# Designs tried in a protein design chat: VHH binders against Fructose-bisphosphate aldolase 1 (cfxA). Part 2

Target 1, 359 residues: Fructose-bisphosphate aldolase 1 (cfxA), of Cereibacter sphaeroides (Rhodobacter sphaeroides) (p27995)
Amino acid sequence: MALITLRQLLDHAAERLQGYGVPAFNINNMEQGLAILAAARACDAPVIASRGARSYAGDIMLRHIVEALAEMYPQIPICLHQDHGNNEATCLSAIRHGFTSVMMDGSLQADMKTVASYDYNVDITRRVTDAAHWVGASVEGELGVLGSLEKGEAEAEDGSGAEGKLDHSQMLTDPDQAVEFVQATRVDALAIAMGTSHGAYKFSRKPDGEILAMRVIEEIHARLPATHLVMHGSSSVAARLQDLINAHGADMPQTYGVPVEEIERGIRHGVRKVNIDTDCRMALTGQFRKVAMESPKEFDARKFMIPAMKEMEALVRDRFERFGTAGNASKITVIPMDDMAKRYASGALDPAVATAKAA
Short names: E, the ipSAE of ESMFold2; O, the ipSAE of OpenDDE; V2, 0.75 times the mean of E and O plus 0.25 times the DockQ between their complexes.

## First folded at step 1 (VHH)

Design b7 (framework vhh_brivekimig_d4; at its last look DockQ between E and O 0.01; V2 from the best seeds 0.00; counts 0 for: pae E 9.0 > 2, placed apart)
Fold by ESMFold2, look of step 2:
Structure b7 (fold): chain B 359 residues (1-359), chain A 123 residues (1-123)
Amino acid sequence: as target 1 above (359 residues)
Amino acid sequence: EVQLVESGGGVVQPGGSLRLSCAASGFTFSNYAMSWVRQAPGKGPEWVSSISSGGGSTLYADSVKGRFTISRDNSKNTLYLQMNSLRPEDTALYYCARSPDYLEGWYTGMDVSSQGTLVTVSS
């Protein structure tokens, strides 16, 4: 059974009357895969299965896990995606191992620590898209640096004396640069920087930065209707999951993620792929800890993992429903990679740019 | 040294027009999206409008849509705001601001100090 490419899946998501979002779930083991696909069958939802940066399974194991899942759930389209590729070799190796989608993160150099120039990002991303599209695989690129907005510190004194990095600036992806990047690289999907909304420091209150960020996303989408937007770092870190973990022997400090309502707003404004990892791991860990605490004589790993898988399944079902993914698997006929390659070669999937007028 | 200098404010009657300018220096102006922000007496700052680095995209707050037009001339390092059909509630100190851009790498923003330019809409 053929795996679906990211491009086909996200095109389908965008073609619906309202459009929907597709969660991309990291898979580290068989149990996560089983939980995700059980939820997908229950919801009639297509799946993006991702290899994340901290995966301990590796490409070979993940390919075989996903192949087995596709055989067990032949009615569910599955996209196998490699996230945060650091160079051309990493991305092409994933494709050779059977991944139908890769991300080339050229916003950083190969060490994944040093910010890369725009020209570097365009060059390496274009080389990956050229190669991937020859064989029908999809490519996600990134314009912006995920998570960098709150890591630095800036100080300013009258007369002189800045120390360390500048801090608390507004960082949003520039729509002109997004158009230029997509035209130059031909990426199928674009991860964007949403930034903080701190604004200039001379104001007593910051400008309404959340509304600006959503309008920038909508503007990029309007200008690039065939290029799908991706949200990274989108775990909600729900209070319920933190309470579950902490009620059963953990001491997780209170923290907050992106409310699901904000993710839903992004989807309404053109976001089509949403990366989910932390929420799934919290669901698994919480139930595992509950069994461990409530049944201290239990030794059978299945008694720990089965409830953990059910908790993850429930979370995954919620995301399929909330993102509008549910109900769409049965509406998809997977296009084989060779046919996707022909579509790329024909120019049918070339970037589309629209000029939007603002008031 | 990054510097932004606003000008063009003044007193106008309701329904009148005014054109603000913002002269930029100390950075490559064409690499940055730019914004106008205003602050009325006793109120918090309000985002007014933004324009992309090449000028191809413009965004407006609902309160000014259809009345204000943002523009830029990258050859003169200047940002503009054309304000038409002015209302008393547009009375504020207007500032231009440089929006962050991935081209600036790991330093992602700067404090920009400017005087702003006062717009007063009154009979």
Scores: ipSAE 0.011, ipTM 0.523, lowest interface PAE 9.0, mean pLDDT 80
Fold by OpenDDE, look of step 2:
Structure b7 (fold): chain B 359 residues (1-359), chain A 123 residues (1-123)
Amino acid sequence: as target 1 above (359 residues)
Amino acid sequence: EVQLVESGGGVVQPGGSLRLSCAASGFTFSNYAMSWVRQAPGKGPEWVSSISSGGGSTLYADSVKGRFTISRDNSKNTLYLQMNSLRPEDTALYYCARSPDYLEGWYTGMDVSSQGTLVTVSS
């Protein structure tokens, strides 16, 4: 079964009477995949399965996992997405291995540590976009650097994260620059920097507008109403999951993530993709710890994984429902990548001219 | 204004059953996860159960797992809690709460009803 491109999926999300968001969940193993697709099937939701910058299982294994999932769940559109590509070779390699979507993270140089210039970002992202579109693959770009507005620094995930001190101008996407970036690169989706970071320790307190700049999303949406926006680092890091982990042998400090209501706010303002990884990690490992502690004689890995999968499935399903993703899988007819390529070639998918909606 | 009104509480013997209801108004009920929380005399608030906005997922505190069942009817803007095999330690004031996050469990930012319904389990 043909996998769906990010562009097609997000177009569908945007065009519905009530626009919806699609969570992008990281997939590293079979169990995560099964949990995600079980949830998707249960609530009729399309899926974005994301691979991080560094692969735990490798490209071949991940490809076959997703192919197996597609075969098992033929009614569910699955977008296989490469997250935080660092250069052309990485992005094109992903496409070669069956990815229907790639993120070129030009906010950082190829080392995934050094903040890149705007010109660097535009040039490399444009090159990837041009190459990907020839074969119908979708491209996500990133403008601004992910990081904590409180700390002035980024957290690394899978080897990707700015090093050193960052100023707010680097960590907040400029709305006017966003317009220029989208026009120059023709990306299918734009990742926005607004104070989120990767990992569990995003905020030191319940975030407000000072440390989670949702206004940036709103301002960009006003200027680019047709552009699909992406929220990164958008796990909520729920107290229950923290308690689950800490009650069973861990000692993680109190922390805060992105409130779900803020994500919903983003969705109302053009966000169509929401990256979630930490919550899934916490769900899985929390249950691992629980089983280990409560069943000290248990040695069957399946007995650990079954409750872990169930916890993750519940999380995934909730997000499908909250973001409006549920009920949409059956409404989508997947367009083959070759046909998407034709659409790109025709200009039909070019960015729309920014019409300033008069406030 | 968010309004949550609980009903169904009462006095029951150990091993008995009760069904609580919560009528919600002032917001789009189907867009929110809902929870039950309880407060026993002399104790702090305790999270009991949560249900996702669509009703597809449910969570329970270990203390009530296997005995309580949370459900909802979005067409009626109503949350339910079926309580079976009640124990004296279940005695508490039960509150309905709107949950911004289904997975949050108990947290100080929950929109909790001000009234509650009293459940007393005594021989």
Scores: ipSAE 0.040, ipTM 0.525, lowest interface PAE 3.6, mean pLDDT 91
Fold by ESMFold2-Fast, scan of step 1:
Structure b7 (fold): chain B 359 residues (1-359), chain A 123 residues (1-123)
Amino acid sequence: as target 1 above (359 residues)
Amino acid sequence: EVQLVESGGGVVQPGGSLRLSCAASGFTFSNYAMSWVRQAPGKGPEWVSSISSGGGSTLYADSVKGRFTISRDNSKNTLYLQMNSLRPEDTALYYCARSPDYLEGWYTGMDVSSQGTLVTVSS
């Protein structure tokens, strides 16, 4: 079965009155892919399978893992997405290796640490978007820098992302700038910086709408009703996963991620892609530690991986259900990239702009 | 007004079985994760099991895994706990609770029933 583009998938998500969100899960190995697709089959949910910029598996490996999963689970549309592409070469390499979607992260320079100028971001994202659209691939851009409003800083995950102290204006996307950016670049999806960071140590207390600038999402969606919004760093870092890890030999400080209710609020306001990585890593690590502590003579990696896959599968199922992704895979007929390229060329997929409150 | 009403408790011998029910009203049941929490005599509350809003994901405390099964019927606004191979240490008041996320379990933000149903494993 052909892989689905991000644009087709998120257009489907947005076509319903209330809309639904689609979680994007990082895949670093076969076992994570098996857990995600088992959950997707159980939920009748489409999948966004994501590779981070410095993820363990390379483009070629992930392409073949996902192709095998598509053969095993032919009823499930799978979008293969390159997250946080640092330059044109990275994005185009992913497309060449069979990815149907890329993120050009021009909010940072090619080193993936130094904050970039707005003009740099517009120029590089526009170039990648033009090239990707010529071959039917979708593009996600980012405006603003992922960081914690409470901490006043960003953190790197897998060696990607800004580090250090950030201004409030750098951590929140400006709605006026978002409109200009989308019109200039023609991106299919826009990652919104709203005060959440990568990694496990996001907040010292349970966040609410005050800490997560949810009004930014609401205003941007009102002004860009046809552009799909993306929430990065959307793991909840649930207390139970922290307890699972700490009960088995770790010392992870109490912290809070993004509450699932706030993600659901974002989905009501135009969020269609929700990036989740940390929760999956915690689920795996918690079960690895549990097996190691309780079964010190166990040497078979499969005996560690099987409970880990079950823990991750349960988490993935819940997020498909909570985001409204469940029940939609069977409703999607995949459009090949060559046909998506024709739609881009016709102008049918161009951005739309509306006034706030008129959308 | 959120209302959670447990039933199904009783006295059983070790190795016996019981099925607990929790009837929910006053909220959209299908939007919430549900949990079972127990409190043994003279002890603090202990989380037992949780189930996701759609019922596709379940979690169990190690002390009950393989013996207890949590389930829900969203059409009837009812949560269940099937308890098999009961042990004297399972003796407790059992409460149902709702939470926004099944991974949060019984932690802060969970609304726990005030009534409970007593399970006694003895003799």
Scores: ipSAE 0.113, ipTM 0.633, lowest interface PAE 6.3, mean pLDDT 84
ESMFold2 (binder alone), look of step 2: mean pLDDT 80; pTM 0.810

Design b8 (framework vhh_brivekimig_d4)
Fold by ESMFold2-Fast, scan of step 1:
Structure b8 (fold): chain B 359 residues (1-359), chain A 124 residues (1-124)
Amino acid sequence: as target 1 above (359 residues)
Amino acid sequence: EVQLVESGGGVVQPGGSLRLSCAASGFTFSTYAMSWVRQAPGKGPEWVSSINSGGSSTLYADSVKGRFTISRDNSKNTLYLQMNSLRPEDTALYYCAKEYRGLYFSDESTFDYSSQGTLVTVSS
């Protein structure tokens, strides 16, 4: 079957009873792809296959891996996505090579180091979105914390502590700016700062209370009901995987990611795409180290890869189940990109802005 | 190139105070959120505090709330951490960090700090 666009996939996720989220997994080799698609088949789950900005696999390599996977697993809708495109050339190259979805990350300039102005982000994201939509590909944009902080207001802590102290809600995406950005760019999906993007809670301490600013997620979702919200950096960094790695000769420092329970709450409030990379890398590395330590005479790479794939498959299955992705692949009829292009051209996929004014 | 140079560490008795400074260069300091991260010997990195680009919003780890104050001077490209009521548990190498995204174990989630940090030792 044809590869699915991000817009069709996330529209299906949003329009189902209770809604569901879809994980986006980075794929760097065939074995990762096999583990992901074995899990997808077992769970009847659609999936987003992602190329990261610093990916080991180039866009050509990932396209061919995903084409092979699509042929092997024809019942599973697969979205082929370019993550963190730094300019028009990167995004259009991905589309030319068969990607059905791209992210234009205009929050940074093309060097991926210099923070971009809001106007730069709007301009470059709009240009990529126009070009992508002409051929039926979907676009994810990003609106970072730095733009929202200029309009934020001080908020007192809800619990114990000094009154008048600023909390993490002040470092979140401004809903007014998000609405303006989506109207200007017409992106299909938006990555927002919801308490995870700056990574402050992803260190040597388990987070206290809610990590995600659910009220901000809910407000942006309510005001942009046709635009899908995206979580970046959503690995849980499970203690089990850290223990697996460290029990077998590594010395990785104790750290904490985003609890899966927090991701589940985000999905209930409008998050539809969840980016996961680190957890998959840890699953593979843990099993490689285990085989090396327990079987020092083993030299057959397959004896390393097979347990690694099983570890990763188990993790991927868990995420499909917990995000509500499971059971949905068989309910999707893939719309080819040429038809998606016609839908974009008709205005049927234009952003919707909900009014705050009731009649 | 991005450079972050920490200073102000030293040895202090419990209950004492220190003020850390971070001199930033090689990027437009005023447009980035900044953080302080610490690492005790044999332990992983622990986030301590963050401040937004304009200085109007601050966050603190529960272990340091009420004792530490983060601030910045955008005209001098300098980040500060005022540490009061220091405890032996605060003993660590302290790093200044430019805005980051993602997880610690991701290639894309590392802090953009190219510095050696500044050592704070709290002992009697």
Scores: ipSAE 0.000, ipTM 0.126, lowest interface PAE 21.1, mean pLDDT 79

Design b9 (framework vhh_brivekimig_d4)
Fold by ESMFold2-Fast, scan of step 1:
Order: C-alpha cells, then structure tokens, then sequence
Structure b9 (fold): chain B 359 residues (1-359), chain A 122 residues (1-122)
C-alpha cells in the first residue's frame, strides 16, 4: 500500500472512540527499521518513521529503507516524516524524495539554535505548508521552545535545539498565540512547549507528580479541534535502559525522563504524535555494549545487531500498546498524496477554532 | 471498557425540543473532549457538536448553530445535547462519541451502542 500522510493518520487516531497516540520513531539504519516494523506487525499498529534533521542516513537513503519496509510489511501504514526541517529547502527536498510529512521548525532560525521571532515562524511555516499541501504532504509546525521547567534551560536533539537559558514565556506555548499561528499557517499538527526537553538529561530527580503542563495541552486541544498536538522529547529514559548501558562499561549519569504515564495523560488530553528517539538509541547501544563485554571473542556484527533489534522491538511494542496505537493498522485505508492534495485544495482540511462557552 | 449509553430521543413535531443524554463509563470522563454525531437514514455520519473536557469550549456544525446547545456534567459523567427549533432534516440516530470528532470528517469511526433515534415529523 502507499505511504500514509501524517494528516490522514492523525485524523484516524483522533476520530477513534478511544482516541490514540502514534509514536514517531527515528530510523537511521536498516536494523532500526526492521525492529520498528516487526513490532508494528505484531501489534497491528500504524507508525511514523522519522528522520532527524542531523541524521547521518540522509533523506534519500531513509526513503529507500522505508520503501523496502513498506513492501515487506504491506499491511502496516507508514508515515515517512522529516523531523525538524530548518528551512524551506530541507522540507521541500524531503517531499521531492518521497516523504509524506514534514516538520517546519520555525521556532528556531535556520541554524537550529537561535530562537526565532513569531513573525519569522509564521512566515516560513506558512510558505512550507502552502507548498506541501499543493502536493498532498502534511506539515507539523512548532510554537514555543523545548526546555525543562525544572532547570529553565534548553537541550538539543540530533544536533538541533535551543541553547542556553530560556525565559518562562519561551518554555510554554501560549494558547492564544497557538490559535493565531494555526489559523495563519494552516499546519496539520502543532508541536507545543509543555515543560519537557530533548535528549537523555531531562530531569535530575525522580518525578513524583505532574511533569507536563497539562492545562496548556488541554486548552490548545480544546480551541483547535482539527489540529493534532505533538510531544517532542518524549523518551522516558527508563532505569532498565540506563542500567543496561552502565552495567556494560558506560558512565551515564542517573537521570529521569518523561514518565510513560504522563505521556498517556497527554494522549487523553489531545496529543496524537509522540516523538521518541533517545530511548531507541539507548536500547541499541546497551545491547551492543553487553555483547562486547560478555562475548569478547565475538567478531560478527550480526551477533551485536540481532540482540539490539530485539531490545528495540520490545520497547517499540510497549509504546504501541501503551499509546493505544495497537490494533489500528488493519482499520486504515491509505489515501494517496494526490488525493490528499485535492482535499487540501477544497478547504476540507482547513483548521477549526472552538469558541469559549458563554457564561 | 469504554461504554457510552445514549438516551432522550423520540418523536417530536417540527419546532419542538428534545434533550439528549449520554452516560459514560470506563474512562476518566473529564479528561476527554466529547462529541455528538448523527447519522440520517442512507447518509454517512455527520458531526454535530463538540465540548472540551472542562466544558469551557464548544464547537457546532453550521447546520445546528444557534439551535443546539452541548453541555456536560463531569460529576455525573454525562454529556447533554439540548435541541431546539427541530426540523425534519434533524431526523437521525444520534451518537455520543468519546474524544475528538473532526468537523469536516465523513469517515466512519467506532462509537458504542445503537444511538438514540430522533424523529421530527408532523
């Protein structure tokens, strides 16, 4: 079957009685793709295959890996997504190479480090959205800057992300601004700043309550019922994975990510796309280290890769189940991009804005 | 297990009023947007109205705006639809839906129970 657009996939997720979230997993090589699709098949789950902006695989290579996976797993709808596009050229190049979805991250300038103005973000995101929609591709925008409410600082992911201290207004998305942004840009999905950060070093202490600003999620979701919310920096940095890495020769500081329970709560409040990268990298690296230490005479790379794929597959399967993605692949009939382009042109996919209830 | 049980339908004359109720169980009701969806004989599902989890925000289809009022009571896990100035065109099975139903969507999606029938005839 054809690759699915992000808009169709997340519309399906939002329209289901239970509503569900869809994880977006970074794919940098064949082994990660095989692990993800094996889990997707086992769970009957659609999936978002994501390319980070600084990924070594390149958009052409990832396109062919995902095409091969789509042929091997024709029952699984796969959305091929470019994460953190830094400008129009990056986003349009991904679309030209067969991606069905792009993120235009106009919250940062093209260097992916300097915080951009709101007007810059609106202008660049609108330009990309217009072009993407002409050919049926979906667009995710971002408003706010990822950081940690605990530390008041930003962290990079895949070499992109704000650096240094952020003021409070930059760490949480303003709902009024979100409504204005979506009306101006017509993005299909919106990544919002809700108090989480990229990378492995999210929180210095074990969380004992609400971590994310659920009020921000709830209000933006309620006011923009046709726009899907996205969580970035959603790795949980599980103790098991830290222990796996550190037991086999690493020295990763004890840290705490976003608890899966908080992600589940976000999904109940309208989050539909959940970006996970660090957890998958930890799963692979932990098993590579384990084989190296326990089997010092092993030289066959496959003996390292096979346990790594199994570790990642188990993690991916868990996220499909916990986000409610499981059981939904067989319920989706993929709409080709050419037909999605017609739907965008008709205005059928335009944003909707809810009105405050009169007192 | 998510359960949604609709009630309050019936036969009314044009210009009449009905109040539909939906009793929800099996999930944290206040955490989810709720919607009313209707399906007229021989037609696909048509979204009618949505309300935020807190009840602070509402959205209505143009066909019912000004005539229908959606509300919820989170203490009772119950969703309501007050229907005024009913027209023959409002005749349909009305379904309560958990979560977001997109205003432009004609897609079939899962929702529980048989719905509640509203017939507007003279």
Amino acid sequence: as target 1 above (359 residues)
Amino acid sequence: EVQLVESGGGVVQPGGSLRLSCAASGFTFSSYEMSWVRQAPGKGPEWVSSISGSGGYTLYADSVKGRFTISRDNSKNTLYLQMNSLRPEDTALYYCAKGRYLPYSGKSFDYSSQGTLVTVSS
Scores: ipSAE 0.010, ipTM 0.424, lowest interface PAE 9.8, mean pLDDT 82

Design c1 (framework vhh_5c3l_4)
Fold by ESMFold2-Fast, scan of step 1:
Structure c1 (fold): chain B 359 residues (1-359), chain A 122 residues (1-122)
Amino acid sequence: as target 1 above (359 residues)
Amino acid sequence: QVQLQESGGGLVQPGGSLRLSCAASGFTFSSYAMSWVRQAPGKGLEVVSDISSGGGRTTYADSVKGRFTISRDNAKNTLYLQMNSLKPEDTAVYYCAKDLRYFEGSYAMDVRGPGTQVTVSS
């Protein structure tokens, strides 16, 4: 079965009465893919399968893993998405390799370390968006740089991301710039900086709506009701997973990620794509450690992977339920990229701007 | 895989000096800021010093400012901490760390080494 584009999937998410969010899970190996799709089948949930900027599997391998998953789970729409593309060549290469969605991250220069100007971001994102839309692929853009409010420094994600000190204002998306950016670039989705970081060690205190700058989400959604908002770095780093890891020979300090309740609030205010990677890695690692500690004579990696996949499947099911993704896969008929290209060409998918609250 | 290994700790008299080293592997060392953090018995983690990826920027805790010097050799993938005029209060396990973050009186870190013990006698 053909893979779904990000735009079609997130439009469906937004069209439901309350709207729902769709998790985007990084897939690094076959076992993660199997766990995610088992959960998707159980929940009747569509899903976004993401390749990070420095993907462990590579574009070609991930494409074939996801194609195999699509054959095994033909009832589940799967969006194959390239996260954090650094330039036109990277984004177009992903599309050529069968990806239905790309992120052009023009908030950073092509080195994926140096913060880019607003004008650079608009220019490069517009070029990628024009080219992607010609062939029916969707584009996610980004304003503001993902970083840590705690240190004032950015954490590299999959070998990309701002390195060094960031101004607080660079960690939060400007709503006026967001409107201008979307009108100029025509992106299908916009990643917004809310003061979050990637990785397992996000916070030493439980964050609240203030830290995540929830007012920024609310304002941008009100002004751009047809543009789908994206939360990056949205692992919750749940206490249960930390406890699972630490009970079995690890010493992970207690930290807090983004509470699922804050993600749910974001979804009520226009967040449609939620990027999750760290939680899935923790679920796998926790069960691996448990098997190693409780069964020291076990040498078969499959005996480690099976409980790990079950732990991850349970986590993924919870996120499908809590984001409202569950129950929607059977309601979607996938539109091929060639037909999406015609819709883009007609202007039917152009951005909308509103001055009144859309609620 | 990322690995950090500290060395150079030991017993030293008040007013003495020690030089700590941290050997890094499994990542592009020259692209990451690095930190030294310490933990005294029964106390929390304290950031001692930070250094930028290229070595052009350094910071120090007020407790060690003027006495400690952080440096790095990117060609050798090694981080250093020169500790002068040591005090009994400097007694702690010293860790080198990658991706250190601070939020409201606490530190979180992505990766740290196993640590090296520094004991200042008195």
Scores: ipSAE 0.000, ipTM 0.099, lowest interface PAE 21.5, mean pLDDT 79

